VHH binders against q9y6x5. Designs and how they scored, part 134

Target 1, 379 residues: q9y6x5
Amino acid sequence: LPPKLLLVSFDGFRADYLKNYEFPHLQNFIKEGVLVEHVKNVFITKTFPNHYSIVTGLYEESHGIVANSMYDAVTKKHFSDSNDKDPFWWNEAVPIWVTNQLQENRSSAAAMWPGTDVPIHDTISSYFMNYNSSVSFEERLNNITMWLNNSNPPVTFATLYWEEPDASGHKYGPEDKENMSRVLKKIDDLIGDLVQRLKMLGLWENLNVIITSDHGMTQCSQDRLINLDSCIDHSYYTLIDLSPVAAILPKINRTEVYNKLKNCSPHMNVYLKEDIPNRFYYQHNDRIQPIILVADEGWTIVLNESSQKLGDHGYDNSLPSMHPFLAAHGPAFHKGYKHSTINIVDIYPMMCHILGLKPHPNNGTFGHTKCLLVDQWCI
Short names: E, the ipSAE of ESMFold2; O, the ipSAE of OpenDDE; V2, 0.75 times the mean of E and O plus 0.25 times the DockQ between their complexes.

## First folded at step 5 (VHH)

Design z8 (framework vhh_5j56_2; at its last look DockQ between E and O 0.19; V2 from the best seeds 0.00; counts 0 for: pae E 23.7 > 2, unsure alone 63.9 < 65, placed apart)
Fold by ESMFold2, look of step 5:
Structure z8 (fold): chain B 379 residues (1-379), chain A 128 residues (1-128)
Amino acid sequence: as target 1 above (379 residues)
Amino acid sequence: QVQLVESGGGLVQPGGSLRLSCVASGFTFSGSDWYAIGWFRQAPGKEREGLSSISGSSGGSTSYSDSVKGRFTISRDNAKNTVYLQMNSLKPEDTAVYYCAAGPLYGRSYFSKEYDYWGQGTQVTVSS
């Protein structure tokens, strides 16, 4: 039988939630498989970029999804979470589901992973759901398991995306223990349902399952606002993205815009594109704007004095609050093994190995994940 | 923009003591449960060796490698955003360039591959 892999993301699942909350079902999954306690994600630590980094193994500057909101000056195109279907944005990389389904006797399935409802390189996932946040986890799971069990050519790679705990993390903040405990208990129940469904359908023993996330969440506050209107007239620039990494397209001389912003707040770093720190790997793409503003952890960039969010992400990827976890179970993985950290770009070459695919050029390192795999000598 | 600056290195006789300082800027160290500052050293021709780490949490979690446990003490001053390494009972084999580094806390975050930011280093020489 060909190797099969299900990749599951629970959006915004901060790594330390595993230590600070109870997860009987997820802990049982981990006990019988592997855990990576912290995954170092890519800057900026936003949903669309990091989900694409997982499936391409590339930094954002290389795969071209550099933010949740983007502008391309040459084509005059705009990208947002409500305007994300133009293949133009996605075509700078080849995601794993495209490579997989172009193999002989293989197909791919998707339940709402970012990009899977877009024809990337004229290729859309063989089976997919159009994104709709109102569709229940059970319906997403039902479609995925139906495709894994019934498709010809067989589905060998499948993705499943869920919006929590990200949505609740924004609403309540990660420090709201009572609300987050309720939210995270529901997520653990969904993981229990996932495992039970796979067992009942006869998939559990021969399906590799990865449960991971794209980023974490940090606490925000009305006491930690950076008001851009206090520093610069909004008519001097076009705002492409706002917080916590603002993308600024100057309408006047770039140096004048920079000078108006550089001392705006001690809680915000202002970078000319060429001065963005090398460790971000966030410079060499035309979609990265001439000036970016990077707020300190827990600070919110606003155009007014109000913010509706109590939690946010997108901050410096060195911050542990931005880091997700990775857990995995299946025939490819050891049982009961814990690993400290990997880079999020390392997930792609590992998945390619499991599926027997030749990876495209990428930024991941297979060696970082080989201790998770039963067919590898560790060290 | 994270920056780390070491100071306090120098020449010390065997059995002596020295205190290194690491001043952090570009992030607030105190109150971060997930962030640590660690001390490392590298002697000529040797690999970089992790020595100790301390978290930003209010209780502060510390870790020490076996090579320095009992002789070196890590501490912090949150008001100055500074981490210290008190080095006692120094030996000639402690001669090295000492670096501070910052990165995510993993309970034992003194392995160099786990750290994202590094200082420029300060020379410590133990000789009579």
Scores: ipSAE 0.000, ipTM 0.104, lowest interface PAE 23.7, mean pLDDT 88
Fold by OpenDDE, look of step 5:
Structure z8 (fold): chain B 379 residues (1-379), chain A 128 residues (1-128)
Amino acid sequence: as target 1 above (379 residues)
Amino acid sequence: QVQLVESGGGLVQPGGSLRLSCVASGFTFSGSDWYAIGWFRQAPGKEREGLSSISGSSGGSTSYSDSVKGRFTISRDNAKNTVYLQMNSLKPEDTAVYYCAAGPLYGRSYFSKEYDYWGQGTQVTVSS
């Protein structure tokens, strides 16, 4: 039987939640599988970019999903969570479900993973759910497991996406122990449901399952605000994305805009596009705007308004608070093995290996994940 | 802002010793088991070479390249947030600019691209 892989994302699951909260089901999952304690995600540390990096193995500058909100100056198109269906935005890369889908005797399934309800390179998963946040995890899980079990050609790759604990992290802040404990308990229960469902269907022993996330969450405060209006008139630029990484499209001379912003706050770095640090791998794409502002951890960029978010993400991808985790179980993975760190782009070549797919050129390093796999040598 | 500052380089005779220091600021090295500090060097006309790394964990796992194994020792002082490279039995071929770098701990990797932050470097010259 061809190998099967289920990729699950709990949005905004900060890595150190595993240390600070109890996860009986997830810990059991880990005990029988593997854990990567920290996954260094891609800059910016936002939902759409990082989810696409997971399934392409590419940095944002390469796969072209550079933010949750994007603007293309040539076509004058906009991208947002409410406007993400145009293949124009996705076609700069080939996600793994497309690669898998194009193989003989294989099909892909998806439950609301970003980009899965869009035809990319004229290919869409044989089975998918249109994104709808109102659909329960149970329904998503039921569909995914049904497709994994009964499809012809067989579903060999599936994705499952859930919006928590991200939404709650934004609402309560990651340091709210009371509320986050409740939220994270629910997440653990969902993991329990997932495992139980797989066991009930007889999939557990043969299905490879990866549970991961796209980013973490940092504590924000009303005391840590950067008001751009105090530095520059809003008529001088268009805001494409706001916080914690603002994308600035100047309406006047770029240098003038830059000069007005460069000293706006000691807690914000201002970069011309060509001066963006190389470590971000966030430069070589036309969708990256001429000026970007990067707030320090826990600081919020605002426009004469107070932020309602007590938690946020999108910050420097070197910050531990931005890092998710990865856990995995299945015949491809060791049992009871813990690993310190991988890059989020490393997941793609690993998944390709597990599925026997030839990977597209990518930025991942297969060597980083070898120790997780039973068929590889670990030095 | 994360900053790394190297010091301790200089001129030394073959067979001599030097101790390099890398002071990290902007983050606490101690307790960061997901992070590592590495030492690199670049000689004129050669590619940058990874030499050694130490994790931020309490147990501080260390690694060494074959080129320096048995001669160089990496250590850390958590109180000073400093990593050291003790270099013994220095050879002329050890002449290079030495860099410290900080990044996620991906294992025993000496790839420079895996490190996020770099120091300015310190010159080490081994000559008679």
Scores: ipSAE 0.024, ipTM 0.586, lowest interface PAE 4.2, mean pLDDT 93
ESMFold2 (binder alone), look of step 5: mean pLDDT 78; pTM 0.802

## First folded at step 7 (VHH)

Design ua1 (framework vhh_8dlx_2)
Fold by ESMFold2-Fast, scan of step 7:
Structure ua1 (fold): chain B 379 residues (1-379), chain A 120 residues (1-120)
Amino acid sequence: as target 1 above (379 residues)
Amino acid sequence: EVQLVESGGGVVQPGRSLRLSCAASGFTFSSYYMHWVRQAPGKGLEWIGNIYHSGSTFYNPSLKSLVTISRDDSTNTLYLQMNSLRAEDTAIYYCARGLWGEARTYFDYWGKGTLVTVSS
């Protein structure tokens, strides 16, 4: 029987929520599986970039999804994260579901993971749902479990994406314990429903399940705003992305735009593309703009207006507030093992190992995840 | 002050068409992507679609053949064209501003909504 893997993402699930709130269902999952307390994501710490890094094992500059809003200077194309299905944006990498379908006669299934409703290198997930935020978690789960049990060739890799707690994190901010407690309890109940459904269908003991997220969340405030319009007139540049990482395409001399921006606020760093810190691995791609502005944690870049947003992400990936966690259960994983930290790009080669796939060249290090796996020696 | 004001709702006969408008003010409208969302009585929010600042449109697959979203940046106005209206389309329709660089359906500003009632 080939190994099977279900990869689940709860968008914006900050790692330290596990320490500040009670998750009885998730804790029972962890007790019989593994927990990685912090996953160091890729820069920028946004949804689309990090979801694609999980399934490719690549930094954003290498897989090409460098932001949720992008412009490609070579082709002059614009990208929207809403439902942009142009394969052009996704074709700089090969995600694991494509590899799963092409290396061996296997199927993949997807409930709304970013990229799964797009043909990538002429291959689309065998079973998928077109993105629609109105579809309930239960309907997504019903489809995934149906496909896991009733497919030929067999579904060996499945993905499930849920928008919370990110939406509520933006609305209330992570410091609103009253509202966040309610939201996180709902998510824990959904995890309980997931485990119960897999047990009822006889899938639980033979299925590897990973529960993870793409990024965390930090508190924002109307008192921590950077007004870009006070720095530079917008006639001098085209804005490609705004906050907390602004992507600037100059309409005039690049040095002149840089000089207007570089000393405008003590709460943002301004980089020429060539000067972006090497540790970000965010430089070598035509979709990365000539000037990048990076706001300090909790600061929001605005265009001469106030912000209603009380939480945000996208900040420096060294910040613990930006880190998600990873929990896993199944025949490939140890029971009751806790690990401190891995890189988000390490998830891909681990998943390839579990599924018996040959990974495409990637930025992950299999050695970082060896201690999670029962079939590995990790001295 | 950011404001979104919907208009064009009212009572309409089944099978007819209706166009809703959203007047935007207090921000650079041409720089944002915009959404339409609806809520039927006693139901949750249903995303209809959005329009990127480049003019590219994306729709809820269940509604794609029934709706068209457009924008006029010279008048700061967003439109929703609805065709072949049915009783099930009775809802409050909201205009919402998309967050720059935020994935999917998070909205930072909402209009008050306009009621559409489909009845014979």
Scores: ipSAE 0.393, ipTM 0.715, lowest interface PAE 3.8, mean pLDDT 91

Design ua10 (framework vhh_8dlx_2)
Fold by ESMFold2-Fast, scan of step 7:
Structure ua10 (fold): chain B 379 residues (1-379), chain A 120 residues (1-120)
Amino acid sequence: as target 1 above (379 residues)
Amino acid sequence: EVQLVESGGGVVQPGRSLRLSCAASGFTFSDYAMHWVRQAPGKGLEWIGNIYHSGSTFYNPSLKSLVTISRDDSTNTLYLQMNSLRAEDTAIYYCARGLWGEARTYFDYWGKGTLVTVSS
């Protein structure tokens, strides 16, 4: 009886892939649902920050997951990618699964979404899988659908995360049409499997399903490297994150480090924390380091070495190459509607509306997504 | 050319300790996060833990009390110390280089692995 929502993420699914490759299963999903062609993500355009922004509706400076590799100068704690289960890192925001469990007699279910295997404000997803990249999409889907059909209190919010096409985007680069075509066809087949499973279990007609991603991908090259070692000696700083956004913690005077970096390469911008552009909403958090380097699209920051990455992300969030898409189907959504652009922080208040939840204060604007919804007036 | 070579595996009795090594070459070892991953017979890959260039370590919670990861940047060597070995620790152990700032796309280079057999 209560509304149900399944949120699915395919990591690194660049919006532009939809125009350059064929997706018969995804196109059938969109034909009977809605498509947002571009989602403007938050800066930095990395996996953990953007996945947490989707489920909190907050900029990275507000939710505290400011990078995949972080240092907190106040507590002197280090965060390593997806393996850190210390609630400290996640506690600056309240994700939607926590809100879902606390406001009504409802359960949440999670298959590998970042943060769902961590207790946040002493609340963990009612049903979850510990992160393990070896677990197949099929097993994640089997668990999610089992929990959606057989839970008390009922699962009303479920998440499912898959690592592709991000892994292949890094390995081959988005311009490798032969390899990317194979990878994207496999993802389309997984979307077909998802829809078929939901139909077979009688879930499809009454379940709201969102398919989205956290960021895109851009082509990199050995011809586009910024050698940080040519700018500054390792003894002057601690490196917290490297590429394409380098997070620099000075071991000497901050101004001296800044002066060594500021004119080193025409293909990166060097910012003192207080000078980071306001449009990034990437300044007001202790986990943002005193100096940030931002490489131009397709440029890789290295330490006197070559890079093996042919694709990357993390770049300026105004770049279309960094944008994912959003597709949705279900009783809450119009059928056959296409929308041009929303902000990634707008997804959270939309999801709260669908589930009948009161959102925590957030940076999203409900008005930006109302045209997607059948119960809203669009003008 | 990046190369990772694991060593130190073999047959070991239950309850004993074992230290594995990984020799790295072809890149600036001190600048990379390094990982240990294992694969037991008939099972998928299981992440053991990592060590960042800063020396910070993070472990699979089910293994944290049984393993220690360390590095020697002067010799470009990564270590995995394992204590209180059980038959279920029988696996091929891999050394892997982590990608900078990638949460879910962990590994751009792997070694060939070293077999650890815990028997009787």
Scores: ipSAE 0.017, ipTM 0.429, lowest interface PAE 5.4, mean pLDDT 89

Design ua11 (framework vhh_8dlx_2)
Fold by ESMFold2-Fast, scan of step 7:
Structure ua11 (fold): chain B 379 residues (1-379), chain A 120 residues (1-120)
Amino acid sequence: as target 1 above (379 residues)
Amino acid sequence: EVQLVESGGGVVQPGRSLRLSCAASGFTFRSYAMHWVRQAPGKGLEWIGNIYHSGSTFYNPSLKSLVTISRDDSTNTLYLQMNSLRAEDTAIYYCARGLWGEARTYFDYWGKGTLVTVSS
């Protein structure tokens, strides 16, 4: 029987929430599976970039989803979460559901994972739901489990995406223990529902399940604002993305714009594209703008206004506050094993191994995840 | 201080049209994407659509043929035109300011909403 994998993402689930809040259902999942305490995500630490890195094993400069808001100067196309799902943005990489469908004549199923409602290299997930935030976790789970049990060719790879705790992390901030406790308890209950549903349908013992996230969350404040309008007039540039990583397209000489910005705030680094630190792997793509501004952790870039936002992400990927976790259970995984850290790009080659797929060239290292797997020699 | 104030709601007959307005103040309106969101009684939030600073519009595919979003940057006003209203369109309609670069719908400022009731 071919191996099966369900990949679940809870958007914005900061790794250290596991230490500061109670998760009885998630802890039971971990006791019989594996836990990676920190996943070092890719820069910038935003939703679309990191979700696509999980399923391609590539840095953002390589897979082309370099931000949640992008501009391509050649085609004059704009991208955001509200875009009409143009395949142009997604075609610089091959996500795992496409590989799954093409290598073994298997099916893929998707409940809202970014990119799964888009034909990529003329291949769309065999079963999918168009993105709609109004659709309940229960309905997403019902569709995924139905497709896992009732498909020909069989569904061997399935994905499930949920918007929390990201939305509440932005609204309340990660340090609001009262509100975050309520939100995280609801998520733990959803994990309990997931496990219970899989057990009732006879899927639990033979299905590999990964629960992960794309990024964390850090506390923001009205006392930590960078007013971009105090540095430069809006007539000198087009703003492609604002905070905490601003993407600047100059309307005048690039050096003039850079000189107006470079000393604007002690809490913001200003880079010409070619000067972006190599460790970010965020330079070699036409969708990365000529000037990039990177705010320090907890600082918000604004346009002559206050910010109501109490939490944010997008910051330096070396910050522990930006890291999610990874938990997994199933026949491919050890029971009761804890691992410290992996890179988010390592998830893709691990998933390919579990599914018996030949991975496309990628930036992950299989050796980093081998200790999680029962069929590997761990030293 | 940022303010968003919706107006134009009320009771309308099925099949009729209605135009909602949202007056914005306290920020550089022309630089932000603006959204319309609704909530029917006992239901969750449903995204209707948005309009970018460029004037480009994107709609919920389920609603695309029934609604038009527009903006007037000279008066800092956002509009929602609704046509062929049905009982299912009964909801509180909210104007919301989008966060720059969020991949999923999250709004940092909301209006208090305006109630639309579609009733015979």
Scores: ipSAE 0.277, ipTM 0.657, lowest interface PAE 4.3, mean pLDDT 90

Design ua12 (framework vhh_8dlx_2)
Fold by ESMFold2-Fast, scan of step 7:
Structure ua12 (fold): chain B 379 residues (1-379), chain A 120 residues (1-120)
Amino acid sequence: as target 1 above (379 residues)
Amino acid sequence: EVQLVESGGGVVQPGRSLRLSCAASGFTFSYYAMHWVRQAPGKGLEWIGNIYHSGSTFYNPSLKSLVTISRDDSTNTLYLQMNSLRAEDTAIYYCARGLWGEARTYFDYWGKGTLVTVSS
């Protein structure tokens, strides 16, 4: 029987939530599986970029989803994270579900993972749900388990995406212990529902399950605002993305815009595209704008107004607050093993190995995940 | 102060059309994506659609009624045109401001809503 994999993402699940809150269902999952305590995500630490990095093994400059809000100067197209289904944005990489369908006589299934309702290189997930935030976790789970159990050719790769705890992290902030405790308990209950459903359907013992996330969350405040309007007039630039990474398209001389922004606030760094730090791997793509502003952790860039959000992400990927975790269970994985850190781009070649797929060229290193797998030895 | 004020709701008969308006103030309206969201009695929030500063519109594919979203940046006004209204379209309709970098479900400012009741 071919190996099967279910990849689950809980958006915005900060790694250290595992140490500060109780997760009885997730703890039982980990007890008989593996835990990677920190996953170093890609910069910018945003939803769409990191979800696409997980399934391609590529840095954002290589896969082309470089932010949740993008502009392409050549085609003059604008990208939105709300419901943008133009294949143009997604065609710079080949995600794992496409490879799964094209290399093997196998199907893929998707419940709302970013990109799965888009035809990429003329290939869409065999089974999918169009993105709709109003659809319950239960309905997503019902469809995924039905497709895993009843498809021909067989579904061997399935994805499941859930918007929490990101939405509540933005609303309450990660330091609101009362509200975050309630939200995280609900997520743990959903993990319990997932495991129970897979057991009831006879899928649990032969299915590999990865539970991960795209980024963390940090506390914001009305006391930590950077008013961009105090730095530069709107007539000098077009704003492509705002906070905490602002993407600036100059309407006048780039050097003049840079000089107006440079040193405007001690709580943000201003980069010309060619000066963006190499460690970000965020430079070689036409969708990265000529000037990028990067706010310090917990600082919000605004346009002469207040901000109601109490939590945010998108900050420097070296910050532990931006890191998610990875937990996994199944026949491919050791039981009761803990690993400290992997890179988010390492997930893709690991998943390809589990499924027996030949990975496309990628930025991940298979050696980093070997310790998790029963058929491998650590180096 | 950021303020969003919806208008145009009321009681309307099945099959009719209705246009809702949202008047925005206290921010640079033309820079933001604007959204329409509704909540039927006893149900959760349902995203209807949005419009970008560029004029590009995106709609919830699960909606069965004909809807059109438009904006007038000269008057800071957002519109929702609904055609062929059904009893199931009965809801409070909210105007909301989209915020860059949020996970599609978080809006930082909301209007107080306008009630649309589709009934004979």
Scores: ipSAE 0.416, ipTM 0.736, lowest interface PAE 3.6, mean pLDDT 91

Design ua13 (framework vhh_8dlx_2)
Fold by ESMFold2-Fast, scan of step 7:
Structure ua13 (fold): chain B 379 residues (1-379), chain A 120 residues (1-120)
Amino acid sequence: as target 1 above (379 residues)
Amino acid sequence: EVQLVESGGGVVQPGRSLRLSCAASGFTFSSYAMHWVRQAPGKGLEWIGNIYYSGSTFYNPSLKSLVTISRDDSTNTLYLQMNSLRAEDTAIYYCARGLWGEARTYFDYWGKGTLVTVSS
């Protein structure tokens, strides 16, 4: 029978939460599987870009989901994170569920993973749920396990997405130990429920399970605000995205807008598109605006107002606070192995290997993940 | 001070239409995505839809044929038009401001809500 893989994401699960809080169910999962302590995500460190990088193995400039808010000046289309179903935004890459269905004529299943309710290259996940934040984790789990157990042709790749701890990270900030402890304990209980359900259904011993996340979270404050309106008048530009990475479309000469912004605050960097650091791999796409502002960690860009946000992400991907982790269990993975760091784009070629799929050209390096796998030499 | 104030709720008969309004103040309304969210008695929050600064609208697929969201940036007002109301549409309706690029997980400001009761 073909190998099976379930990919689970808990949005905004910062890697060092594992060291600062107790996760008995997750630690039991790791004991009999593998842990990657840090996953270096792609820039910008936002939900939709990083979720699409996980399933394509591409940097944002290559897969086209360059932010949670995007604008295309040619078509005059605007993208949003939770509900944009226009294939135009997603068609610059081929996600793994499309490859899974087209190469081997296998089925894929999806519970809310970004992009799975969109037809991409005229192919949508065989089984999917339209995105709806009000649907419980249990309902998502019930659908995924039903599809994994009873599908014809069989489901070999499945995804499951959950919005926490990101929502609480924004609301309370990652330094609120009381509130974050409660939220993270609930997530650990959901992981326990997931494992118990898979064991009860006889799926556990033959299923590969990856638990990961798209980014971390950093503490913000009303004392760390950058007021963009104090630097430049709104008549000079169109604002495409605001914080912590502002995307600026000039209405006048680009150099004039740049000159008004470049010395505005000591707590943000101002880049012309061609001057964006090469290490970000965030330049070669028409959806990246002519001027990008990057706030320093913990600083929020605002328009003449205070911010109630106590946590945020989107910052420089070199920051450990922006990094998630990866844990995995199943027949493809070693037991009790810990690895320090991989790149988020490395997950895709690893998953293709596990499923026996030919990966599309990608930015990941299979060698970075081979020590996790039982069928590979670790050198 | 950012404020969102919903209005237009009340008791309506099944099959009829209702328009809700949300008056916004204390921020540059025209620059933000705005959302409608509802909560039926004893149930969780259900996202209805949103409208971007560009005027682009996106809806919960379960509700798309029954609702229309619009905005008037000259009066800083958000609207929700509901048609063919059913008893199951009975809920408190909230308008909310979306965080730039975070509409999936978090809304930074909410109104107090307006109650809609669909009853014969």
Scores: ipSAE 0.309, ipTM 0.682, lowest interface PAE 4.2, mean pLDDT 90

